VH-VL binders against b7kms5. Designs and how they scored, part 148

Target 1, 80 residues: b7kms5
Amino acid sequence: DTFETVRNTIRIESEVDESLRQLCHEERITKETWLEAAYLYLCEKPEELAQVIQLAQERLSQRKAIADYKRAKTMQERFL
Below, E stands for the ipSAE of ESMFold2; O stands for the ipSAE of OpenDDE; V2 stands for 0.75 times the mean of E and O plus 0.25 times the DockQ between their complexes.

## First folded at step 8 (VH-VL)

Design pq14 (framework fv_pozelimab; at its last look DockQ between E and O 0.53; V2 from the best seeds 0.00; counts 0 for: pae E 5.1 > 2)
Fold by ESMFold2-Fast, scan of step 8:
Structure pq14 (fold): chain C 80 residues (1-80), chain A 125 residues (1-125), chain B 107 residues (1-107)
Amino acid sequence: as target 1 above (80 residues)
Amino acid sequence: QVQLQESGPGLVKPSETLSLTCTVSGDSVSSSYWTWIRQPPGKGLEWIGEIYHSGSSNYNPSLKSRATISVDTSKNQFSLKLSSVTAADTAVYYCARDYTLDYGSSDFTIYMDVWGQGTLVTVSS
Amino acid sequence: AIQMTQSPSSLSASVGDRVTITCRASQGIRNDLGWYQQKPGKAPKLLIYAASSLQSGVPSRFAGRGSGTDFTLTISSLQPEDFATYYCLQDFNYPWTFGQGTKVEIK
């Protein structure tokens, strides 16, 4: 109708997913609509958006470091 | 955004050492694995090797005796030296970011998401 | 080293066609496979990683499938900008190895 949608697959931390799922259940909303609302709300609030981006950058750096550590360990065993 | 730029001489004489540098902007050279890939004119892609800022490196066995990749964190660059070159080393040389994506539970995937534009190196007398 | 064989080596197609390219590994590589597009005079561009995951910014007409030894890249409704050479790459074991490439040409 009014909204054209896209399908996305995202992988998030299990503990965060559990908490978000609980929130969505209690408030009778979906993860999709929560994500849309959160982004739209933050776009109207530059200082809060900047704080969220900082946290996202920190989390991304942590995940990347862990991924590179896993790679170093695993690939050492797969060298042909 | 992240950008990579190769630099080095376009002509190298047989038996000499080919030396190329990749300058990284928009990301720290300490945040990822980095790779060199080459492509002889009219042919396919060949992986040369990879480096991590800790000094961890892996090379294509076909080039291991001649290839050295190094990182200069102060300049945010990584470099390739390939010794004893011959006409067979004539190729476009690319640098690329060798990204590791966490897939959870000891699982990950690897891909090259950002590439330099490439620099042609001709080995000729 | 793991050998990657693509088929066909070249194909001719028209805008709007569905194009399928295959890639075979000489041994099992799980889903550790990427697809890259290269236009003349340009660096390769990542399209698909982990056999089937579409890279951000890549049009949805590109789709990857497969696991183990047999993989496919499908381009539904080929566009003018899709005429290029496509490479698969295995990142399961060192050395990383590319397929020989598949050139998609105008019919």
Scores: ipSAE 0.493, ipTM 0.841, lowest interface PAE 1.7, mean pLDDT 91
Fold by ESMFold2, look of step 9:
Structure pq14 (fold): chain C 80 residues (1-80), chain A 125 residues (1-125), chain B 107 residues (1-107)
Amino acid sequence: as target 1 above (80 residues)
Amino acid sequence: QVQLQESGPGLVKPSETLSLTCTVSGDSVSSSYWTWIRQPPGKGLEWIGEIYHSGSSNYNPSLKSRATISVDTSKNQFSLKLSSVTAADTAVYYCARDYTLDYGSSDFTIYMDVWGQGTLVTVSS
Amino acid sequence: AIQMTQSPSSLSASVGDRVTITCRASQGIRNDLGWYQQKPGKAPKLLIYAASSLQSGVPSRFAGRGSGTDFTLTISSLQPEDFATYYCLQDFNYPWTFGQGTKVEIK
């Protein structure tokens, strides 16, 4: 029997994803086990978790601003 | 946690202007598109329009001549004015955040993830 | 404007039933389709975005499928809290338009 798992799709910036894939290859682990381990590790370290959350919020804000810009451009093209 | 709250008069006389304000807490009005939607009693949902904090706005063509949406960044609010109202404008009015998600070169999603609780506006003499 | 047509307009179902609601767009909208649930006296609640992506906190018994013009919302094993009106919304082109709604009632 194995761990009960959930299949999910996530979208990661291509340069970050490439770096993560290389790390996982060199360490002989999978991306999913790395993500699980990183989260479990941070749960025991509240100050480090808070820093990761702040960085994640900054990246989310940047990605949202870019998405809003692309939305505006796409709508101009569709309405012309 | 983001919360939206509609406020304004619940009763408006015909031919007058309906004016509603949505107060945003837990987020900045400068961070998203903001939307007004209405629902006449017993009927479906109608998108009224949206605004980006820069002043860019889009309206349902059926309401464009009468509707104005504005943002007040100092109060963290956005507002709807609907002029020349009739009984047909009686509805529950909702404000909502119009969120854009998922970065990609041509891939994005927009959706209304946070809504106010709604306020009934009745147009009656 | 893009018209969204839901089917059926209403249905009666029992707890445990599998329920499928269809939404059809008057033109292709890619996957720019959301599903919303509304209970009486409440604001709509987002269930699914981008046709098939489940919103946080929404049970996995809700599933969205489709692209282009034909979309479905399926509720596997209907629960008592799922009796509500469901709306699709296209977010492909302005104006954003909702379907007319599908009321799911207890049988």
Scores: ipSAE 0.094, ipTM 0.735, lowest interface PAE 5.1, mean pLDDT 86
Fold by OpenDDE, look of step 9:
Structure pq14 (fold): chain C 80 residues (1-80), chain A 125 residues (1-125), chain B 107 residues (1-107)
Amino acid sequence: as target 1 above (80 residues)
Amino acid sequence: QVQLQESGPGLVKPSETLSLTCTVSGDSVSSSYWTWIRQPPGKGLEWIGEIYHSGSSNYNPSLKSRATISVDTSKNQFSLKLSSVTAADTAVYYCARDYTLDYGSSDFTIYMDVWGQGTLVTVSS
Amino acid sequence: AIQMTQSPSSLSASVGDRVTITCRASQGIRNDLGWYQQKPGKAPKLLIYAASSLQSGVPSRFAGRGSGTDFTLTISSLQPEDFATYYCLQDFNYPWTFGQGTKVEIK
């Protein structure tokens, strides 16, 4: 290949990751090429992109809420 | 976008109390942990402490006896008080937003993604 | 408190160079390690969180690696704007502690 790649650590929610892995396996593609393709597709679909962004923001908010809870719980346990 | 701005006197006399306020805009103080960090001139960074909007706070043991962090949700601000200051407390003081992100199971990470510009506080007679 | 030791304390490099900064924790901190960049007269800027996650808006030439006690920040090709001081920060356990910093200077 003549193109350069960037190494990223991407952490995906387990259920979503499993579903995505299954899809990629069935379609003989990789999660990397899926992400690239999905992004490129959405770049040409502004309405769909906006919807995905909104969903991503919601999921991030949920992850933050869970993290806050875990943090608080961890702090309590550490000082008991 | 979220912005933080430190404010307070730039000069404090020894033995007095350093008082700083961080004004948050673009986000509610009720949504995050908020942190104070300081940096003596020409030196490294020191974590002072943090506060959650609920009032729960954590401090660096090196400063715990003198440091008090508080939050004012009505003003969307949080503050730092450092009592009995000496020349060693001369530093640029930063406020920052702590972002906590869940990675599943028991794994989560904390990082300070938004910082104020910092304010120099000099302790001098 | 957990001690974070960065190496080197300073280095000189040229534009285009590959630069590697290391940070060692006095005990295991999992992946609870962040990297910050600070330019003179400016506040630190988050580059990497969770040891290897690139903060939004940070150029891809920055990369973080490691877990446990040994971590690295790599700049694949140093740019003029990258000359700064870099700090690692552990958030595994209170108090949060910074490395002493690594100043990247122009050769």
Scores: ipSAE 0.024, ipTM 0.763, lowest interface PAE 3.7, mean pLDDT 90
ESMFold2 (binder alone), look of step 9: mean pLDDT 90; pTM 0.924

Design pq15 (framework fv_pozelimab; at its last look DockQ between E and O 0.03; V2 from the best seeds 0.00; counts 0 for: pae E 13.9 > 2, placed apart)
Fold by OpenDDE, look of step 9:
Structure pq15 (fold): chain C 80 residues (1-80), chain A 125 residues (1-125), chain B 107 residues (1-107)
Amino acid sequence: as target 1 above (80 residues)
Amino acid sequence: QVQLQESGPGLVKPSETLSLTCTVSGDSVSSSYWTWIRQPPGKGLEWIGEIYYSGSSNYNPSLKSRATISVDTSKNQFSLKLSSVTAADTAVYYCARDYTLDEGSSDFTIYMDVWGQGTLVTVSS
Amino acid sequence: AIQMTQSPSSLSASVGDRVTITCRASQGIRNDLGWYQQKPGKAPKLLIYAASSLQSGVPSRFAGRGSGTDFTLTISSLQPEDFATYYCLQDFNYPWTFGQGTKVEIK
């Protein structure tokens, strides 16, 4: 079978990325196939999916907070 | 999915105030920067300004004296008012969502990843 | 304000062509540069952010490069749906400013 792929830029928190990298290396898989597999698995697990979504929302909120802080700090530094 | 929709009168008289509202669905306005951009017919894009849900706003100096952006979290909307309009303010007005991304360092980037379809506002007597 | 100068203002190309658009900033903007595609009657669409990061869902034939003052958007093999106007945007410093646009037309 043949399939098409879509190019995506995914930025992962460094500690999570390193942990995931190690896992993928040990299991001889890729982060891409891991993400695909994880999503497909969760699609069949509504409760687990909901938990992952909640966690993802929390992590996004944290990213936004950090980004906002850096934005403000950078702006201040630029104009001091 | 996140969607933005501009609304407001498509015709404004000179010297009056242009008023537009952007309704956000699929996301809360309480988590992003929200931006207005305009494009005169056949011309390029101009950044008008932005507002954070907390109320902090930034404006293009070219419009700062006339532009006011506000956010209404209760309605999940944000708005643009542009006073003392002239024919030069005739344009398609877009609202957009801004994100700030951490690049893994002290650096960051902002991008407008979701746009409304735009609404034409014509200034004419 | 930081001035963004795109070149060329317009170009004609054929399907399959390699197309390169340049954007130059009047001062260093690090990698705080985005590329947008706009088709007639439509809102701009984000293609590239942070100078070289491809937005989700954007075809891999689009590539952004550069840092500092000189940036490029490359379409490796132009497709029919790629005929549009492209804009660069700097978000390094307020006010955010767009390039004047590059219209990619069919030859």
Scores: ipSAE 0.025, ipTM 0.734, lowest interface PAE 4.2, mean pLDDT 90
Fold by ESMFold2, look of step 9:
Structure pq15 (fold): chain C 80 residues (1-80), chain A 125 residues (1-125), chain B 107 residues (1-107)
Amino acid sequence: as target 1 above (80 residues)
Amino acid sequence: QVQLQESGPGLVKPSETLSLTCTVSGDSVSSSYWTWIRQPPGKGLEWIGEIYYSGSSNYNPSLKSRATISVDTSKNQFSLKLSSVTAADTAVYYCARDYTLDEGSSDFTIYMDVWGQGTLVTVSS
Amino acid sequence: AIQMTQSPSSLSASVGDRVTITCRASQGIRNDLGWYQQKPGKAPKLLIYAASSLQSGVPSRFAGRGSGTDFTLTISSLQPEDFATYYCLQDFNYPWTFGQGTKVEIK
C-alpha cells in the first residue's frame, strides 16, 4: 500500500564505500536506491545472484576473521 | 588531532525547531559515522542518532519522528534538527565521532572516541 | 531497546580503594560495551571499548571485564582524579543505550 522505509546502519569497507559513493554521486542516486535496485535486478538473474552470494559469504568470513584477531589483540592490550 | 565543535542557538522557544551544527577539524566528515548525544541537566546520557555521509542514518525510536541528522561535506559539518521542542528537550547536546573496529557486518564494535565540548540548549518562552 | 542497568547509582570510596561498578544488559550484547568517564561540566571520555580494551592514554588501573549480559569496570587503586560519574554504553543493537551512571564520591 504505502511505501515504507527503514533506516538501518551498515558498515562498508572504506575503499568500496568511496568507489560506491563516487558512482552514486555521478549517477545522482543514493546508496539506498542503488542497493534496492541491485537486489531487485539480481532477483531476476539466479546465476548472477548465486555469484554475489558467494562473494558476500567470502567477505563475511574475512571480516569475521579480522574481527576475531582484533578481539584477541584487544584482550592482550588490557594488561597495558 | 581531531576536534569537534557544536554551534547553534542556546535558547529555543517551545514548538520550534532546535538546529545544531558540529564542525569537524582534523578529519573528513566522509571518513566516519557521526553521532548526536544529549544530556538533560543533572541527568544521564541519551543517544539521539547517527549518520554516514551517504545519508545512511539511524535514530533513537523515542526521537525518530522529530529528529533529522544531515551532513554537509563541503563545509565538513554535520547537523541535528529536532522539531516541536518542549522543555523536556532542554539538555547539553554533544556531537561525537563513531570509530568502528571491523568486527564483521554483524559484530561491529562502535565507540565514540572524540566528543565535542557540548552546548547547552534551553527550551523556554 | 536494550536496557542497561548500572549499579550502584553512587558509591563512596577512599583514595587507594578498589572500586567495582557493574552494568547489566537486558539481553546478550557479546562484548559490545564501552565505559565512559564524565567529570562535572565536561564531555564524557572513553575509557574502555569492546568490554575490556583500554583506550590509549587511559591509566592501567582501569580494567573492564565481562561478556554477554554482565560487565564490570574496576579501578584497582582509586586516585583523586577518578572521582567522577561513569557510564556504560551498549553498541550491539540500535538504539545505542547508556546505563544510568554511577557517581563515585569521596568517602
Scores: ipSAE 0.000, ipTM 0.595, lowest interface PAE 13.9, mean pLDDT 83
Fold by ESMFold2-Fast, scan of step 8:
Formats: structure tokens, sequence, C-alpha cells
Structure pq15 (fold): chain C 80 residues (1-80), chain A 125 residues (1-125), chain B 107 residues (1-107)
């Protein structure tokens, strides 16, 4: 059996990354396999998947607001 | 799916005010910056200005004395008024979402990812 | 204002060709540059942001490169749907400024 893979780069919050890194180290798994397993597991759990999607939408909205704040500050300073 | 739709008169008389509205669907007008861009027939693109729902705005200096952009959060719309128009203001007017992507730390990227179809405004007597 | 100059203003190409378009800024803009495709009678479409990042849904044959003042857009194997006008846009500083456009025409 062969697995064809794709390489992804993602940016996550430092505290989340630290916690996930510790988990992967302790359990002797990789972030790649944890992500695959988590997604596959949730696909079999529609109600839990919906809750995860809601949390993701809330986190995305918060990051967007922070990005817009950074934009307002930085753009004002580029020629000052 | 996020969609933008321009609306307003297709004909404006010289010296009058050009008024256009952009209706946002599939997203909140409070969630991003929004921009107006125009293109005279057969020519290139010109940035008019941008607005954030709080009322913060930036304009092309060449148009700042005549251009006003405003947001109506209750209707999920943003609008452009351009005063004292002349034949040189004849163009297709586009509205677009001016998206800010978080790049981590103090960094970010800006791009215009969703555009309206455009509306032709002809300035003629 | 930052002036954006594209080269060439137009080019003729055949399906399968490798096409390269350049964009030059009158001052340093870091990687704050986007590439937009416009077909006749239609709104522009974002292809690339941050000089080299491919927008979701855009074919991998489109590639952007460069930083500072010199930028390129490459189409590695031109397809029939790629005949269009391409614009670069700097978002480093106000006002946002576009290049004059490069028209890619069928040979």
Amino acid sequence: as target 1 above (80 residues)
Amino acid sequence: QVQLQESGPGLVKPSETLSLTCTVSGDSVSSSYWTWIRQPPGKGLEWIGEIYYSGSSNYNPSLKSRATISVDTSKNQFSLKLSSVTAADTAVYYCARDYTLDEGSSDFTIYMDVWGQGTLVTVSS
Amino acid sequence: AIQMTQSPSSLSASVGDRVTITCRASQGIRNDLGWYQQKPGKAPKLLIYAASSLQSGVPSRFAGRGSGTDFTLTISSLQPEDFATYYCLQDFNYPWTFGQGTKVEIK
C-alpha cells in the first residue's frame, strides 16, 4: 500500500502549538498523524464536528479583527 | 459565498454628484475593509479609496477633495459619492473586499479577493 | 505616489508557451504586491498576493516572484482561458497603485 502526501505550512497560536507539541512528544506521534486522525475521527461524529467548526469560526473571526487592528496601526506609521 | 453588487445611476450630468452603493452578501460589512476602484473605458485601474466600518477611511489624494465613502451597517452596504463630476470620471466602477490576512506577530498581508461585477457610469449632458 | 511600471505592455503567445510579465516599483515595497487577471468585460480576479502566494483556486501554472522593486509573474504553460490583461498592484503605501497592465493576446 502507498500513501501520496501533500506538504502544508500552517500558522497556529503559540500556546496551542506548545500544548500539541507536548502531547505528540509524550505519545510518540507526529503533528501530521494527529491532524489526520483528529479529522477522520470527527468526520464520523457529526455533532462533535459541528462544535469544532463553530469554535474554528469564532477563532478565525478573532484573528481577523486583530489583523485589521495591526493594519490600521502599521499603515499609519510607514511614512511617519 | 461572499458577493458584492454595485448599484446606482448609469448616467450623471457634468457638475453633479455621482452616487453608488455596494451591497454585501455572505459576509458582514463590519468584518473587513472595503474599497472602490474605477476603470475608464479602454484604460487601466485606479484606486479611489477604502473604508472600515468604524468610519476610518483613506482616499487617493487625486480624488480626496471630491470623494466620500460611507458604511451603512444596518443595510450591510457601503457607498461612494464623487462630487463635481466631469467627462474624465466616465468609468466602470468596482467595489471590492480589501482583505487583511494575519501573517503572525506584527505582520499582515492585504489583497482584494472579492469584486463586484462593475457598473458603468457615463458623465454626459 | 509609488509608480508601478509593467513590461511588456502587450505580448502575443500560443497555448503551451511560457509567459513572463514584469512589474517594477519606483521605490521599495517589500513583498506588498498582488497580481490580478482581467478578462474583457469582467472584474479583475486575484491570482497572487504577497508577491509569491498563490490564491486558493488559482491554477499552479501561475507563479509570482520578487521583492523590493522588481517582480515577475510567470505562466508556465499558457492555456486558452489565460488570454487576458494582467495588472500588478502595490499595497505597501497609500494610495494603492496599479501597473498600466500587460495584455496577453493569442498569436
Scores: ipSAE 0.566, ipTM 0.866, lowest interface PAE 1.4, mean pLDDT 92
ESMFold2 (binder alone), look of step 9: mean pLDDT 90; pTM 0.926

Design pq16 (framework fv_pozelimab)
Fold by ESMFold2-Fast, scan of step 8:
Structure pq16 (fold): chain C 80 residues (1-80), chain A 125 residues (1-125), chain B 107 residues (1-107)
Amino acid sequence: as target 1 above (80 residues)
Amino acid sequence: QVQLQESGPGLVKPSETLSLTCTVSGDSVSSSYWTWIRQPPGKGLEWIGEIYYSGSSNYNPSLKSRATISVDTSKNQFSLKLSSVTAADTAVYYCARDYTLDEGSSDFTIYMDVWGQGTLVTVSS
Amino acid sequence: AIQMTQSPSSLSASVGDRVTITCRASQGISNDLGWYQQKPGKAPKLLIYAASSLQSGVPSRFAGRGSGTDFTLTISSLQPEDFATYYCLQDFNYPWTFGQGTKVEIK
């Protein structure tokens, strides 16, 4: 019986990260354990999980659009 | 999930134009950059070029004079035309999605996260 | 164009082995490097992006390291499904360029 972990690199919005860091500091927990707890809690709340997934899909679409816009703009500047 | 499927003739005669189409399902061709990559039998991978639905495109300089990539948003497809082919153009041709990851400011990382199965094009008389 | 050189060109290994593949860029490319796995008759599959970020769904035994000009891909405990050819790709500057590939073969 061993406790096994995986290491992940996650990039999140700076304002969200600041808020989460403050919460973790005040509550004496880590970002890792907060993520685990939030996911496990939501898995038992199907209606709440669905709302979180919808928000995540919206945020992902916005990030992707911004990234593609930056790429297109950068390439135009290289050739102009 | 996103899927890509290449289609086109498997045999092209020397000096003719090679024409391939990639059909995108599970995503809009307007939502990403798209790329063509080829691999001669038993050899490594070569990037051909990329396209964004607005018409913005970039090509490998070695192929730029012969290669044209285009997007058909109504059919959710993008295509490659490679003119004046020779035996050196014999390869498996792959289409792939170019994902752009924002690294902040002007920096970004690009990777091909979804690939078609590939289609072999033989240039022979 | 930026030249990508992989080492070794091929290697033989057994299940359970630790495998290390290197990739060297002819100029600094920051962390703009990806690793792709290709099995015979199949399309390449993304394993690692941004030099060290593991793609979703890829086993944790794959790890990328490096920045600038020197990069490595390690497979900490080789599995039967890992016998394949591995390619690095720089996305720092156009045109995108791949390494020549490293074939990992059964010993």
Scores: ipSAE 0.287, ipTM 0.771, lowest interface PAE 2.7, mean pLDDT 89

Design pq17 (framework fv_pozelimab; at its last look DockQ between E and O 0.04; V2 from the best seeds 0.00; counts 0 for: pae E 13.7 > 2, placed apart)
Fold by ESMFold2-Fast, scan of step 8:
Structure pq17 (fold): chain C 80 residues (1-80), chain A 125 residues (1-125), chain B 107 residues (1-107)
Amino acid sequence: as target 1 above (80 residues)
Amino acid sequence: QVQLQESGPGLVKPSETLSLTCTVSGDSVSSSYWTWIRQPPGKGLEWIGEIYYSGSSNYNPSLKSRATISVDTSKNQFSLKLSSVTAADTAVYYCARDYTLDEGSSDFTIYMDVWGQGTLVTVSS
Amino acid sequence: AIQMTQSPSSLSASVGDRVTITCRASQGIRNDLGWYQQKPGKAPKLLIYAASDLQSGVPSRFAGRGSGTDFTLTISSLQPEDFATYYCLQDFNYPWTFGQGTKVEIK
């Protein structure tokens, strides 16, 4: 049987990606299948899913702050 | 989810100041840049300006002498004042969130992902 | 200010058609371009950011391409809900500027 798949591009923290790549290499799986498995596992576990969502919200907030800082520095030069 | 709602008088007399407020719900006004955009009836979109909660603002040079955008963090609102209005200022006024997406390294992307429904302001005596 | 010119200003199409709208910047803007859809009486809706990235919740039939000065928005199989006016917006330099809009009308 074959799976119907889609291609996605995502940006993750370099250190997290390095750790995940090492895990996938050692366990002989791919980042794609790890992501699928992690999500499916969490969907069966509401309390754990809620904790992951909270961590994701905290990480998103930090990235927003960093992005807004970069914007403030860069955009002050761009008047035409 | 995040929602924006414009409010203010729908009619303004020529030479007076147009005042509009955007109420933010589902997000803190301190979390993003915010913008005002207008659209005269039957015409295209014009960017008025943006603000960050710290008070940093940027304006369309064509409106800079008349436009002021401000933030009220206690009410979770931001507002537009446009002075010395004329019939040419008749438009639907939109507020929107200016989201900044981290792209890694020194890079970022900007887009307006959440918009208010718009409020029509007519300038007429 | 950077001038954004869209082509065509209007077009007529049928459901199922492939529609292409172009947007040209008067100066290089990298990939700092968004596409917005506006239906009559409604606020604009973000479709695409960074010239080619599809906003969450937007159907995959919408696709953006281009960099520098020349950009396109393609709708691969036009649906009834796609009849609207489409705007490009550059966010590279202040002031941010929109194209004049392209109205997609039913044939």
Scores: ipSAE 0.608, ipTM 0.873, lowest interface PAE 1.1, mean pLDDT 93
Fold by OpenDDE, look of step 9:
Structure pq17 (fold): chain C 80 residues (1-80), chain A 125 residues (1-125), chain B 107 residues (1-107)
Amino acid sequence: as target 1 above (80 residues)
Amino acid sequence: QVQLQESGPGLVKPSETLSLTCTVSGDSVSSSYWTWIRQPPGKGLEWIGEIYYSGSSNYNPSLKSRATISVDTSKNQFSLKLSSVTAADTAVYYCARDYTLDEGSSDFTIYMDVWGQGTLVTVSS
Amino acid sequence: AIQMTQSPSSLSASVGDRVTITCRASQGIRNDLGWYQQKPGKAPKLLIYAASDLQSGVPSRFAGRGSGTDFTLTISSLQPEDFATYYCLQDFNYPWTFGQGTKVEIK
């Protein structure tokens, strides 16, 4: 079978990335195929998907909060 | 998917106030920076300003005295007002969504990943 | 304000060509540089952020390089859909400022 891929830039929190890397290494898979598989699996699991979405939203909010803080701090330092 | 749509009058008289609204769908305005950019016909892009849902805003000094950006979380919209317009303010006006990315350090980057289709505003008597 | 100078202002190229656009900042902006593509009558489209990170969905033939003051956008093999105007944007310091644009035209 032939398929097309889309290039994505994915930034993962360091501890999560390391854990995922270890898992992928042990199971002889890639982070890309793991993500694909995980998504497809969750598409068939609406309750689990909802939980993952909620967690993802929370993590995004945390990222944004951290980013906003760093932005404000950096801007302040630039003008001091 | 996230979509942005500009709305407002396409014609404004000199000295009047240009008013535009950007309606956001597929995402809440309560989680990003929202930006206005304009482009005079046949010219380049100019950053007007931005607003965070909390109300914090930044403006291009070239327009700061005339530009006001606001956000309405209840309507999932943000708006631009530009007072005392002249022919120089004739442009396609874009709204866009900004994200701040953490680079894993004290550094950060901003990018505008979603844009409205733009709306032409002509200043003419 | 930080001035962003793109070069060239315009260029003519053929499909399959390697195209390089340069953006120079009037001062150091680290990697706070984005590249946008704009086609006539359309809104700009984000291609590259953080100087070298490729936006999702953007073809791999696009590449951003550079840090500090000198940046480049490279299209390894120009495709028909790549004829457009390209803008760099710095977000290092307010106000955000765009380069004047580079129009990539068909030779």
Scores: ipSAE 0.016, ipTM 0.699, lowest interface PAE 7.9, mean pLDDT 89
Fold by ESMFold2, look of step 9:
Structure pq17 (fold): chain C 80 residues (1-80), chain A 125 residues (1-125), chain B 107 residues (1-107)
Amino acid sequence: as target 1 above (80 residues)
Amino acid sequence: QVQLQESGPGLVKPSETLSLTCTVSGDSVSSSYWTWIRQPPGKGLEWIGEIYYSGSSNYNPSLKSRATISVDTSKNQFSLKLSSVTAADTAVYYCARDYTLDEGSSDFTIYMDVWGQGTLVTVSS
Amino acid sequence: AIQMTQSPSSLSASVGDRVTITCRASQGIRNDLGWYQQKPGKAPKLLIYAASDLQSGVPSRFAGRGSGTDFTLTISSLQPEDFATYYCLQDFNYPWTFGQGTKVEIK
């Protein structure tokens, strides 16, 4: 196996991104290495991983609700 | 309005290092991925590689051993260095922004929405 | 790497013609395909992203279709400014790869 990177882009809520950028800056790491480390750490901790997944599902639902609202508003504006 | 502009020498000798800089206006280099692409005269387009401001990068395997892309956030620039050039590296070089669209979906759409004007680099003795 | 094959490599057409260009991927790429227009001496310009979504400022005579391995770009009524070379690009997996281009010439 090789240790190759895969390109991904992510969108992070503004307040969360600001806090995460500050943490990464203070610790002299990148968002990418933080994400990798967090996942690898949690893989050995099923209860903590389940908590993170639950929070992620809640945040995904919130983002989906906002997207659905925007799509409904856009469809009304185009139709009318 | 986002604008990209390539700069660097138009003539490079064989075996030397080709160095190009892309200056970004109207956007921050820390907000996107940034890409280099080249086009030999009369031929098609070849993706060279990309970088995220934190240093994460990906390269075309054909160029990986010779290419380095870097970011200077203080100058709002990103750069390409291509070492050990030959005549085969003669091309127009473009910089581009990798646009990302997320409307609450978990799937992201990625494409090159803004390009520089391009700069011809000729490799000759 | 994913190979992108365009057809035809060139074509001649008149103003007002309907033109269709195809792009075939060597493996499934979902809808991760863009169409780019390039005029001589200029940078490529994005026309279509996500296989079928029209980029802002691009005329509605341009339309993209397809998913998986087979994609088309159609120009419903060719205009003088549409004579150019057209490229497809897959952004499904590294390295990003372009088709070889389709040159659209007048007459």
Scores: ipSAE 0.000, ipTM 0.595, lowest interface PAE 13.7, mean pLDDT 83
ESMFold2 (binder alone), look of step 9: mean pLDDT 90; pTM 0.928

